VH-VL binders against Mitochondrial import inner membrane translocase subunit tim50 (timm50). Designs and how they scored, part 24

Target 1, 142 residues: Mitochondrial import inner membrane translocase subunit tim50 (timm50), of Dictyostelium discoideum (Social amoeba) (q55c70r191to332)
Amino acid sequence: PGGKKYTLVIDIDALTEITKTSKYPTLYKRAGLDFFLDHLRKDYEIYLYFNGNIPQNKYEQLQFKIDTNGKYFTGLLYPETGIKERNQFSKKIEMLDRDPSKVIFIDAASPYDHPNVINIGKFKSNSKDKLLIELLPVLESF
Key: E = the ipSAE of ESMFold2; O = the ipSAE of OpenDDE; V2 = 0.75 times the mean of E and O plus 0.25 times the DockQ between their complexes.

## First folded at step 22 (VH-VL; framework fv_enfortumab)

Design y01 (from w02 with heavy chain D104S S105G; at its last look DockQ between E and O 0.70; V2 from the best seeds 0.67)
Fold by OpenDDE, look of step 22:
Structure y01 (fold): chain C 142 residues (1-142), chain A 121 residues (1-121), chain B 107 residues (1-107)
Amino acid sequence: as target 1 above (142 residues)
Amino acid sequence: EVQLVESGGGLVQPGGSLRLSCAASGFTFSSYHMNWVRQAPGKGLEWVSWISYSGSYTYYADSVKGRFTISRDNAKNSLSLQMNSLRDEDTAVYYCARETTDWSGYGMDVWGQGTTVTVSS
Amino acid sequence: DIQMTQSPSSVSASVGDRVTITCRASQGIYSWLAWYQQKPGKAPKFLIYAASSRQSGVPSRFSGSGSGTDFTLTISSLQPEDFATYYCLQYNRFPYTFGGGTKVEIK
């Protein structure tokens, strides 16, 4: 373990909006993302989760756009091939050698209900978004 | 002109080693992910290995994992494939191929002409 | 691993014919698929990405369609220079996997 009390797994679609229509990808950060990650990294081991719609060959580039200095994320997670919808959470947890009761997943679109899963919805670019700032006190209270 | 040129192919005995090189020119090499793809005589294409633009991430086909090592020197515009513990089934033409940086038109858009590796006793 | 099943393995056709090649993924790969053309003794050539984008210089008679697990490459009117072997490739997950190839031959 990295000396952190909790593990936080965050879906990239919950933190950012990625446009795929142009030659060069554009990534929009949810408001307060840097502040959010900087505060949580004190107590949380933070992993960035890439959903199946993002090819693995783009992981490094996208991670760099979010965490240029590599100070926020401990690592990257992504779905295994053949994963079933009902077992997604279990598989995500199994990706880590951590106590499942101390793993929190921030999901963009969760098909399951679990006490360790916080569904905050997929992010769409919005300058007035305050969701991360509102969520921060909750996560800090654990 | 954008170009990739492979070298280092040859005849080697089973269990032997060989190092392939790919020289890139005409583009910003450090901005592109690179691949090795091989083709056995009379067979289809097989992906061998991938390396990210920075060199920080690498992936391998199961058939070569633990035996082959992909690397790059961005300062020299060079891609390499160290092949150890070679087997007969490794006999093939080896291509280096550049991936596009586009999201709307992604693929391996630039290929070398290939270098031939023959593993035989 | 994601398996790519390409069909047919070979097809005999005449100039002017419509040729259809199919690739099926063992699991959903969204639109992360590319098509390649290879002529004897030459390196593969990038043709089309997924269902929309042709590489620069690729004739309009080549088109791609599909998403998820089923993909199709179509040559609307086969030309003499189109006789070659074609491959699909998925980019969704490592390891990358090619289809088995389709050889388009002269009837």
Scores: ipSAE 0.705, ipTM 0.884, lowest interface PAE 0.8, mean pLDDT 91
Fold by ESMFold2, look of step 22:
Structure y01 (fold): chain C 142 residues (1-142), chain A 121 residues (1-121), chain B 107 residues (1-107)
Amino acid sequence: as target 1 above (142 residues)
Amino acid sequence: EVQLVESGGGLVQPGGSLRLSCAASGFTFSSYHMNWVRQAPGKGLEWVSWISYSGSYTYYADSVKGRFTISRDNAKNSLSLQMNSLRDEDTAVYYCARETTDWSGYGMDVWGQGTTVTVSS
Amino acid sequence: DIQMTQSPSSVSASVGDRVTITCRASQGIYSWLAWYQQKPGKAPKFLIYAASSRQSGVPSRFSGSGSGTDFTLTISSLQPEDFATYYCLQYNRFPYTFGGGTKVEIK
């Protein structure tokens, strides 16, 4: 295990929007992203989840743009690891070798009725939402 | 001129070790992922190993995992493949290839000439 | 590991023929497939990425198509310099895997 009492798995689409309009795509961070991650890493081991349509050879570049100094994320996950299948929490959550009741998934894809899944929707760069900051009290209630 | 030059191939007995090197020039080496790809005599291409542009991530084909180690030195513009516990099936021409990091693209677009490794008793 | 099944293993063709080569992935790889050309004694040459995008300098007679598990490379009018072996490569997930190759040889 990671030594922290809780594990957080966050869909990259909940944190960022990436434009692929050019050779040099722009990554837009959701408001409060750095404060959110820096605050939560004190009590959470945090995994960045790459949803399906991103080839694995792009993961380091994306991780670097979000976490330049490597201080937020414990590791990376993606669909083939089995934690999320067909936009739903997978029964394979035990693959993390963690207590399932202490693994929380922040999902962007669609509503999902499971006590360990919190859906905050996909970030769109033209919004000024405060959803990450509003989520902090919920995550601190565990 | 963008170039990759492999070296270090030769004859080795089974169980032996060999180190391949790939010298890069004419481009910003630290901006590219690097690959080793091999081809046994009369056979197709087999991907062997990959190392990310920073060197932070490495991956291996199952056939070489635990025996081969890929590394890079971005200050010296060099890529290496340490090969241990060599077997007959490792006999091949070994190519190094740079891989673009372009977001809209992909490609092992520049390859070396290859260096030959022969494992024979 | 994602297996790439490439067919046919060889094809005998004449200059001017249309040649079609197929690769099939053992699981979905979206569009993350590349095509390479190799002539005897030489390193492979990069042709197609993202299933259908031609690399700079590749003649328009080469085209790629497909997504998911089924992919095709087409040479619309075979030229003398196109007699070679062609390989697909999936790069969606590690380990990267090549197809077994298709040798295009003169009839």
Scores: ipSAE 0.609, ipTM 0.876, lowest interface PAE 1.0, mean pLDDT 85
ESMFold2 (binder alone), look of step 22: mean pLDDT 93; pTM 0.954

Design y02 (from x03 with heavy chain S105D; at its last look DockQ between E and O 0.69; V2 from the best seeds 0.68)
Fold by ESMFold2, look of step 22:
Structure y02 (fold): chain C 142 residues (1-142), chain A 121 residues (1-121), chain B 107 residues (1-107)
Amino acid sequence: as target 1 above (142 residues)
Amino acid sequence: EVQLVESGGGLVQPGGSLRLSCAASGFTFSSYHMNWVRQAPGKGLEWVSWISYSGSYTYYADSVKGRFTISRDNAKNSLSLQMNSLRDEDTAVYYCARETTDWNDYGMDVWGQGTTVTVSS
Amino acid sequence: DIQMTQSPSSVSASVGDRVTITCRASQGIYSWLAWYQQKPGKAPKFLIYAASSRQSGVPSRFSGSGSGTDFTLTISSLQPEDFATYYCLQYNRFPYTFGGGTKVEIK
């Protein structure tokens, strides 16, 4: 068939910052975002995870700003899945019909001890960090 | 002059079908999410369905899933609700309502006058 | 689905009275709650979003508060045009769900 080996779940705060200082907020992409996603989509099914304080009616607008042509993300996830909660990690991942041992979560919050969770910190738009590009070798080693 | 005008209501027998339309004017239709909301006689408001500004996402109340289909034609400024397998409990006034996509706010800020669907006999 | 329990179902009040209407969500919805006003034979009118943010043109006597699961709409001094039915709506997650409504009636 051609199914991908791994599933990547990425917190939107690890990829972008949204400024809310005006009626028309701006989404800022973390450096290397497009290269990162385009490179990994070849080997990964990629899900965009929305943190808890974003209502569902905003998801398409945010997804479109990150993935204008719909080529990166397989789907969207949100807090009711419980993915970031260690004791429920495997249960909520089964909503994706996937083996939990093959799901990698890129987290923006403080890390917790799980081999499949990688914390790269929350992106702030005034930063020119290289963390997404530096993470590629790690993800390719899985 | 922002307007929404529903049409297509009427009397239909249980098990029948009906298509509602909502004509939009006076605003950029493709910049708004759209909703159908209904109200049975003497009852409260019930949200029925939602379609995103692009038409890419649709959601339904559990009571209508599998029977109703929301669609939009952004070129014709029109919203539709195809209602199949109608039941007595679908009898209501049906409103279309636009929903702002402005980032800093939310609201179904403009509603149509409503069109009446009666499922009986 | 998120259930919205609205109370009371009706309130009898006089012009000048303070009226308080509550909505309780079956699970946390943060602040993603709106309030609507409806008069008989009319479409609903949008009042408040994000629990406490007043829509432009809505009189300051209308105020909303709350977060999480418990929310309140307050009309600080009823006016003759405020006799209507009020509904809360949660928009955190689909399906959107309305409360059952609160009819504010003249004594």
Scores: ipSAE 0.576, ipTM 0.855, lowest interface PAE 1.1, mean pLDDT 85
Fold by OpenDDE, look of step 22:
Structure y02 (fold): chain C 142 residues (1-142), chain A 121 residues (1-121), chain B 107 residues (1-107)
Amino acid sequence: as target 1 above (142 residues)
Amino acid sequence: EVQLVESGGGLVQPGGSLRLSCAASGFTFSSYHMNWVRQAPGKGLEWVSWISYSGSYTYYADSVKGRFTISRDNAKNSLSLQMNSLRDEDTAVYYCARETTDWNDYGMDVWGQGTTVTVSS
Amino acid sequence: DIQMTQSPSSVSASVGDRVTITCRASQGIYSWLAWYQQKPGKAPKFLIYAASSRQSGVPSRFSGSGSGTDFTLTISSLQPEDFATYYCLQYNRFPYTFGGGTKVEIK
């Protein structure tokens, strides 16, 4: 379905901080995000996941702020109505129609435990953040 | 003055087609999402379709999915709704409504006067 | 889909009365809710969103409250021009969904 080894689903809150105080949303990228995505797109099919607290009508604008040239993300994912926390990962996989064993989810806050889920926490703006750089070798080892 | 003007409504038989248009003026059209909302006679409001500011994303109500197509021409400040396979239950006044792309919670803040679509055999 | 249950469907009131309209979402929609006013033969008019009327220029007698699943529109002192039908709208998820409407009528 694209020649990629794995599918990577990343929560937007794990990659960015979004502020709601301005007329337009201000998005702060986690340090090394462009490099991180550019590197992983070679082997991963990358999807951007939006949490339920972000309305769907804002997805395009936010995606554009992260991936202006449409180079990194294959698509967007978001919660299904009526999902339970324990089934969240399963629901995401169902949306992709991919082999669950080849799907990795980078979560900002996961209430569930799964071998294919990597919880890196919600990002707060910090230029000295090194989490993506540290995570890259792990993802490359798969 | 900010204005939306719908046109294209009329009488059509079941299974027929109709194309609605919405002309925008007085604001930067390409900076707003656009909606179609309809209201059957004596009934409430029903959301029909949504198109993003760039036109890259569209959404439809299940009741019209596969039959209606929303599109826009930002260069002409125009919104369209192609309606195919029309049914009696599609009879309604159709409104176009703009939706801000601001990070505010406005929703649909400006509406046109509406155009009437009547589907009847 | 997110269902919006609006109540009451109709209310008879007099000028000066306090009127309260409620909308309940079938699931959490945070604060992505808007209220609209519609008069007979006219297009809907945007009224307020969430709990703020300052940006819409709507009279101060209109107020919105609520978050999550329960929302309320309040008219503190009904005026003659307020007799109309009111709708709530959730725009958190597609499909967007309106409440069933509340007709505010003269008693």
Scores: ipSAE 0.782, ipTM 0.905, lowest interface PAE 0.6, mean pLDDT 91
ESMFold2 (binder alone), look of step 22: mean pLDDT 93; pTM 0.949

Design y03 (from x03 with light chain F94Y; at its last look DockQ between E and O 0.69; V2 from the best seeds 0.62)
Fold by OpenDDE, look of step 22:
Structure y03 (fold): chain C 142 residues (1-142), chain A 121 residues (1-121), chain B 107 residues (1-107)
Amino acid sequence: as target 1 above (142 residues)
Amino acid sequence: EVQLVESGGGLVQPGGSLRLSCAASGFTFSSYHMNWVRQAPGKGLEWVSWISYSGSYTYYADSVKGRFTISRDNAKNSLSLQMNSLRDEDTAVYYCARETTDWNSYGMDVWGQGTTVTVSS
Amino acid sequence: DIQMTQSPSSVSASVGDRVTITCRASQGIYSWLAWYQQKPGKAPKFLIYAASSRQSGVPSRFSGSGSGTDFTLTISSLQPEDFATYYCLQYNRYPYTFGGGTKVEIK
């Protein structure tokens, strides 16, 4: 399905920072995000994952702010009811009809260790951030 | 003045259909998520359906899923609820309600006066 | 689904009384909760978002607190116009779910 080699699931908190200080929150993209997503979409089926602390009614607006043209993301994922930390990866994988061995997760704060999970930490606005650029060779090596 | 006005309620037999409408005025309708909420006689509030500002996403309560369809026409500032296969338990006052755009004060801040749907043989 | 347990279902109180209404979620909903007031024959009125923001025109005697699973609406000094039914609503996940309601009645 889709002809892509792998499926990539990325936590929104790993890619962006969302401020809640104003009536209309601002979304800050990690440096190189557009390039990162544009590059990977050729070989990866990319899904945007929303943490449980983000209500579902905000998904469309947030996705639009990151991927205005619907160019990068194949779909959206979010936690299931009753999810536990040690089973988070399994639950996320179960959201997709894909080979689990070919699903890669980029998490902002993964409490578990798994070979298919890359924890890059929560993003805080920083124009000098180079993490996505550094991550590209790793993802290309698969 | 910001206002929502429901219409389309009435008496219908079980298995019948009804289409509710909600007319919005006084605000930029296309910028707001919209809801239908109902209240059976003497009962509490029950969320029925949600539609995003663009209309691209919709969600339904399990009790109405497969039977009700929420839609909107942003050009006409109109919200609709198509109700099919109506049941006795669908009898209620139906409200349309706007969600705020303020993320720091989020909720359904504007409600219509409600329209009554009665399902009875 | 997220269940919202609201308590008490009813409370009899007098003018000037402190009234506390509790809403408990079956799972963590962070702060995605709202409180509403409804009077007979009228549409619900948006009162408070979570524990922070009262809507315009809502008296200061109304306050909200809580996060995660336990939330509280407090009326510090009940006024005649406050006799009504109150509801909590979670909108963290679909389906949205209301509490069962709390009717505040005259003692």
Scores: ipSAE 0.725, ipTM 0.891, lowest interface PAE 0.8, mean pLDDT 92
Fold by ESMFold2, look of step 22:
Structure y03 (fold): chain C 142 residues (1-142), chain A 121 residues (1-121), chain B 107 residues (1-107)
Amino acid sequence: as target 1 above (142 residues)
Amino acid sequence: EVQLVESGGGLVQPGGSLRLSCAASGFTFSSYHMNWVRQAPGKGLEWVSWISYSGSYTYYADSVKGRFTISRDNAKNSLSLQMNSLRDEDTAVYYCARETTDWNSYGMDVWGQGTTVTVSS
Amino acid sequence: DIQMTQSPSSVSASVGDRVTITCRASQGIYSWLAWYQQKPGKAPKFLIYAASSRQSGVPSRFSGSGSGTDFTLTISSLQPEDFATYYCLQYNRYPYTFGGGTKVEIK
């Protein structure tokens, strides 16, 4: 486990919106994204979670658009890893080889009531909320 | 002209090793994922291995995991497949193929001519 | 791994015939399926991606359809140059997997 106290697993839809309006789609970042990730990477291992609608051969390109210098993310996760099964988080969290009480999920999907899940909704590019910045004190209290 | 040229095939005994190379020209090599695909005599296509455009990610078919290693050198426009612990069932024509990284499309759109690997006692 | 079951294994057909080839995935792959054509002694040729999108230069008689687990390649009016072996490929998740192939032969 990378020597960090806590692990974050963040749904890509909580951080970005991806439009499919052209051959080269646009990725829009949620307000405060870079500050949020740069702040948390000091104390957290951060995993980027991809939903099942994205084929695996697109993961590196998406990761690069979010983390151009490779400094934020410890790794990538997706449905076949067993963390999120049938649109619900699973007790198969031990696949990460981490203390489950120290793994926090930032989810974008429909409400899923679980003690370690923080649901902040899907980011929409017309929404300029500051929710990522507002989460920092919460994540520091774990 | 976009080209991929495989080399390094040959006859080898079971348990032996062989290194295949694929030379790319006529396109920006570092913008494409690369694949190795093989075809045993008279049989269908079998995907063997894949490497991302940057070289940061690699994947293998279960039949070759632990024995084969894919690598690329983007400065030299070259793709390689190191094959160790070769078996009779590895006998095939080996193709390298570039894979588009276009967001809305997919394709192993350019293939090499293939290089033949024969594993026999 | 995702298994791709392709059928039929071969088809005997005449020029002008409509030919239908199917692939079934062992689990859902959305639309992340491609089709390839291969003639004897040659490398495969890319035809269809995303289940139904034709690659540039592919004749309109080739069409793909399907999503989820069930996919079809249709050749609406078979031409002499279409006698070949056809393969589907799922590219949703690694390892990529090909179907077993369908050989389209002259009757």
Scores: ipSAE 0.482, ipTM 0.793, lowest interface PAE 1.9, mean pLDDT 85
ESMFold2 (binder alone), look of step 22: mean pLDDT 93; pTM 0.945

Design y04 (from x03 with heavy chain N35H; at its last look DockQ between E and O 0.72; V2 from the best seeds 0.56)
Fold by ESMFold2, look of step 22:
Structure y04 (fold): chain C 142 residues (1-142), chain A 121 residues (1-121), chain B 107 residues (1-107)
Amino acid sequence: as target 1 above (142 residues)
Amino acid sequence: EVQLVESGGGLVQPGGSLRLSCAASGFTFSSYHMHWVRQAPGKGLEWVSWISYSGSYTYYADSVKGRFTISRDNAKNSLSLQMNSLRDEDTAVYYCARETTDWNSYGMDVWGQGTTVTVSS
Amino acid sequence: DIQMTQSPSSVSASVGDRVTITCRASQGIYSWLAWYQQKPGKAPKFLIYAASSRQSGVPSRFSGSGSGTDFTLTISSLQPEDFATYYCLQYNRFPYTFGGGTKVEIK
């Protein structure tokens, strides 16, 4: 079987908002999320990035809420993987064991600081924006 | 009554192996992450390993990586720790503990009584 | 790995005293810190999670505070049953790490 050419790393805050803190939290998906991920997984391996405000013991539960059938994400990343440090691509991109020129970041929390980083802002659950869908032509140009 | 009961401890030579078991009862086992925590004689607590509620993810302390394997059988309500290449430093009381998967809560709230592993020649 | 430095290693105190125990993390862990109490020959007892949230059944004289790297457990009025060893635990990232413990002893 053949490999995929590009790697996409997506900050969880660009995709979802968790508004209620309770025993059974509500997770809201950004508009078009499932279409976006399902479309891109054909040509991209996709990693979900957890920024530092979520303890690691919650990662599997959050991944399951976004990708219940396990078909979107190749894996999970977080600050200790060294992918992003102080709003910059980390020199430790080698932790992905990938060609850095083939790694695209979709970020929620930083200004643009690299050609391979796309900042679409943090998702607010009351929004029905189309930013994920609008990114498809850009990601198809690689 | 919520209970965790460890077994499988004993005396073993350096380089030997043991398999610890933890039997769970009185709660929905598959809704909890599980831990092993150990305590050497007269020493503090040392976290050893963790396995997620589904069994899909495992983590280990650096001191045991590559030698210990945590596993669970949710159908049998059991947790296991396979311990290989044992060293003197592994001598301890080993506890199993459950951890909530509730979103706004955390804690190893129920612990077993411990089982003693002694590594000596 | 995140190192947890717990201080003091022991404290001598009298019933009724206020006791303060500190933990410092080698890097920021937000509020993802727990406290445990252990008496000799027993499994640890869970006291506090998320730095300041008291577990059910834990007396109100136990309180936790802090965020980032500096955390405190306070026993506002020490009782005879509180003579024990106390441990902090960071659970922000694996591997989880305990502090070295603080033994609270009768003066």
Scores: ipSAE 0.513, ipTM 0.819, lowest interface PAE 1.5, mean pLDDT 84
Fold by OpenDDE, look of step 22:
Structure y04 (fold): chain C 142 residues (1-142), chain A 121 residues (1-121), chain B 107 residues (1-107)
Amino acid sequence: as target 1 above (142 residues)
Amino acid sequence: EVQLVESGGGLVQPGGSLRLSCAASGFTFSSYHMHWVRQAPGKGLEWVSWISYSGSYTYYADSVKGRFTISRDNAKNSLSLQMNSLRDEDTAVYYCARETTDWNSYGMDVWGQGTTVTVSS
Amino acid sequence: DIQMTQSPSSVSASVGDRVTITCRASQGIYSWLAWYQQKPGKAPKFLIYAASSRQSGVPSRFSGSGSGTDFTLTISSLQPEDFATYYCLQYNRFPYTFGGGTKVEIK
């Protein structure tokens, strides 16, 4: 479909922290995010996943804040309303129309276990964060 | 003064086409998402379509999907709704509305006066 | 699609009365609900956003509450200018959906 080995779906809460108290939202990127995405885009088709608690009318602005040049993300994904947690990954895969065995989901908070789901936790602004750097070799090994 | 002015409404036969326009003034049009909302005579409000500030993203109600096309020209401060394959149930007052840019106060805060579309044989 | 069930469809009330309007979403929409007021022959007016926040200039007698699937608009003491039709709107997911409306009429 795109000549990429795998499809990578990443929860926005795993990559960024968004402040919701100002007229103009501030988005904080996890340390090394640009490098992380730039490196992985060579072998991965990367999608940005928005949680259900984020209105769709905010998707473009948030994507722009992360990927201003449209360089990293192939597209956007979001959950269907009313889905059960254990079926969340399946729903996402169905949206992509990809081989499930070649889809990897980086989740901020997942209560279910799946071989293709990597839970890295919700990001809170921290300049000393090294999680993406540590995760990169793992993703490169696939 | 912030203002939206709709135009283009009229009488059309079923299966016909009509193009609505909305002229924006008094604010930075290119910074705002825009909506079309309609109201049939004596009925409630129905959301019709949404377009992002850049025009890159659009969404439609199921009732108009495949028939209506929302577009915008930010250079001309103009919003449009191309309506094809019109049906009797499309008869309504059509409003254009601005969506607030406030992160916490999303909603349609500015509305036009509306333009009337009547579909009848 | 998310369905919004609004009730009642109409209510007769007097000046000074407490009026309560409810909206129920078919699925969870968190707090992404707005309330609008519309008077005959006029465009809707933005009242409440994020389920419970009043838009600038909206009188304090208007209040919104709720989260998830159940939401309420309350007018604590109805004023003459409040006789109108009110609509809820979910803006969590596209397509956006309005409630059926509630007409507040003079008793």
Scores: ipSAE 0.498, ipTM 0.848, lowest interface PAE 1.1, mean pLDDT 91
ESMFold2 (binder alone), look of step 22: mean pLDDT 93; pTM 0.943

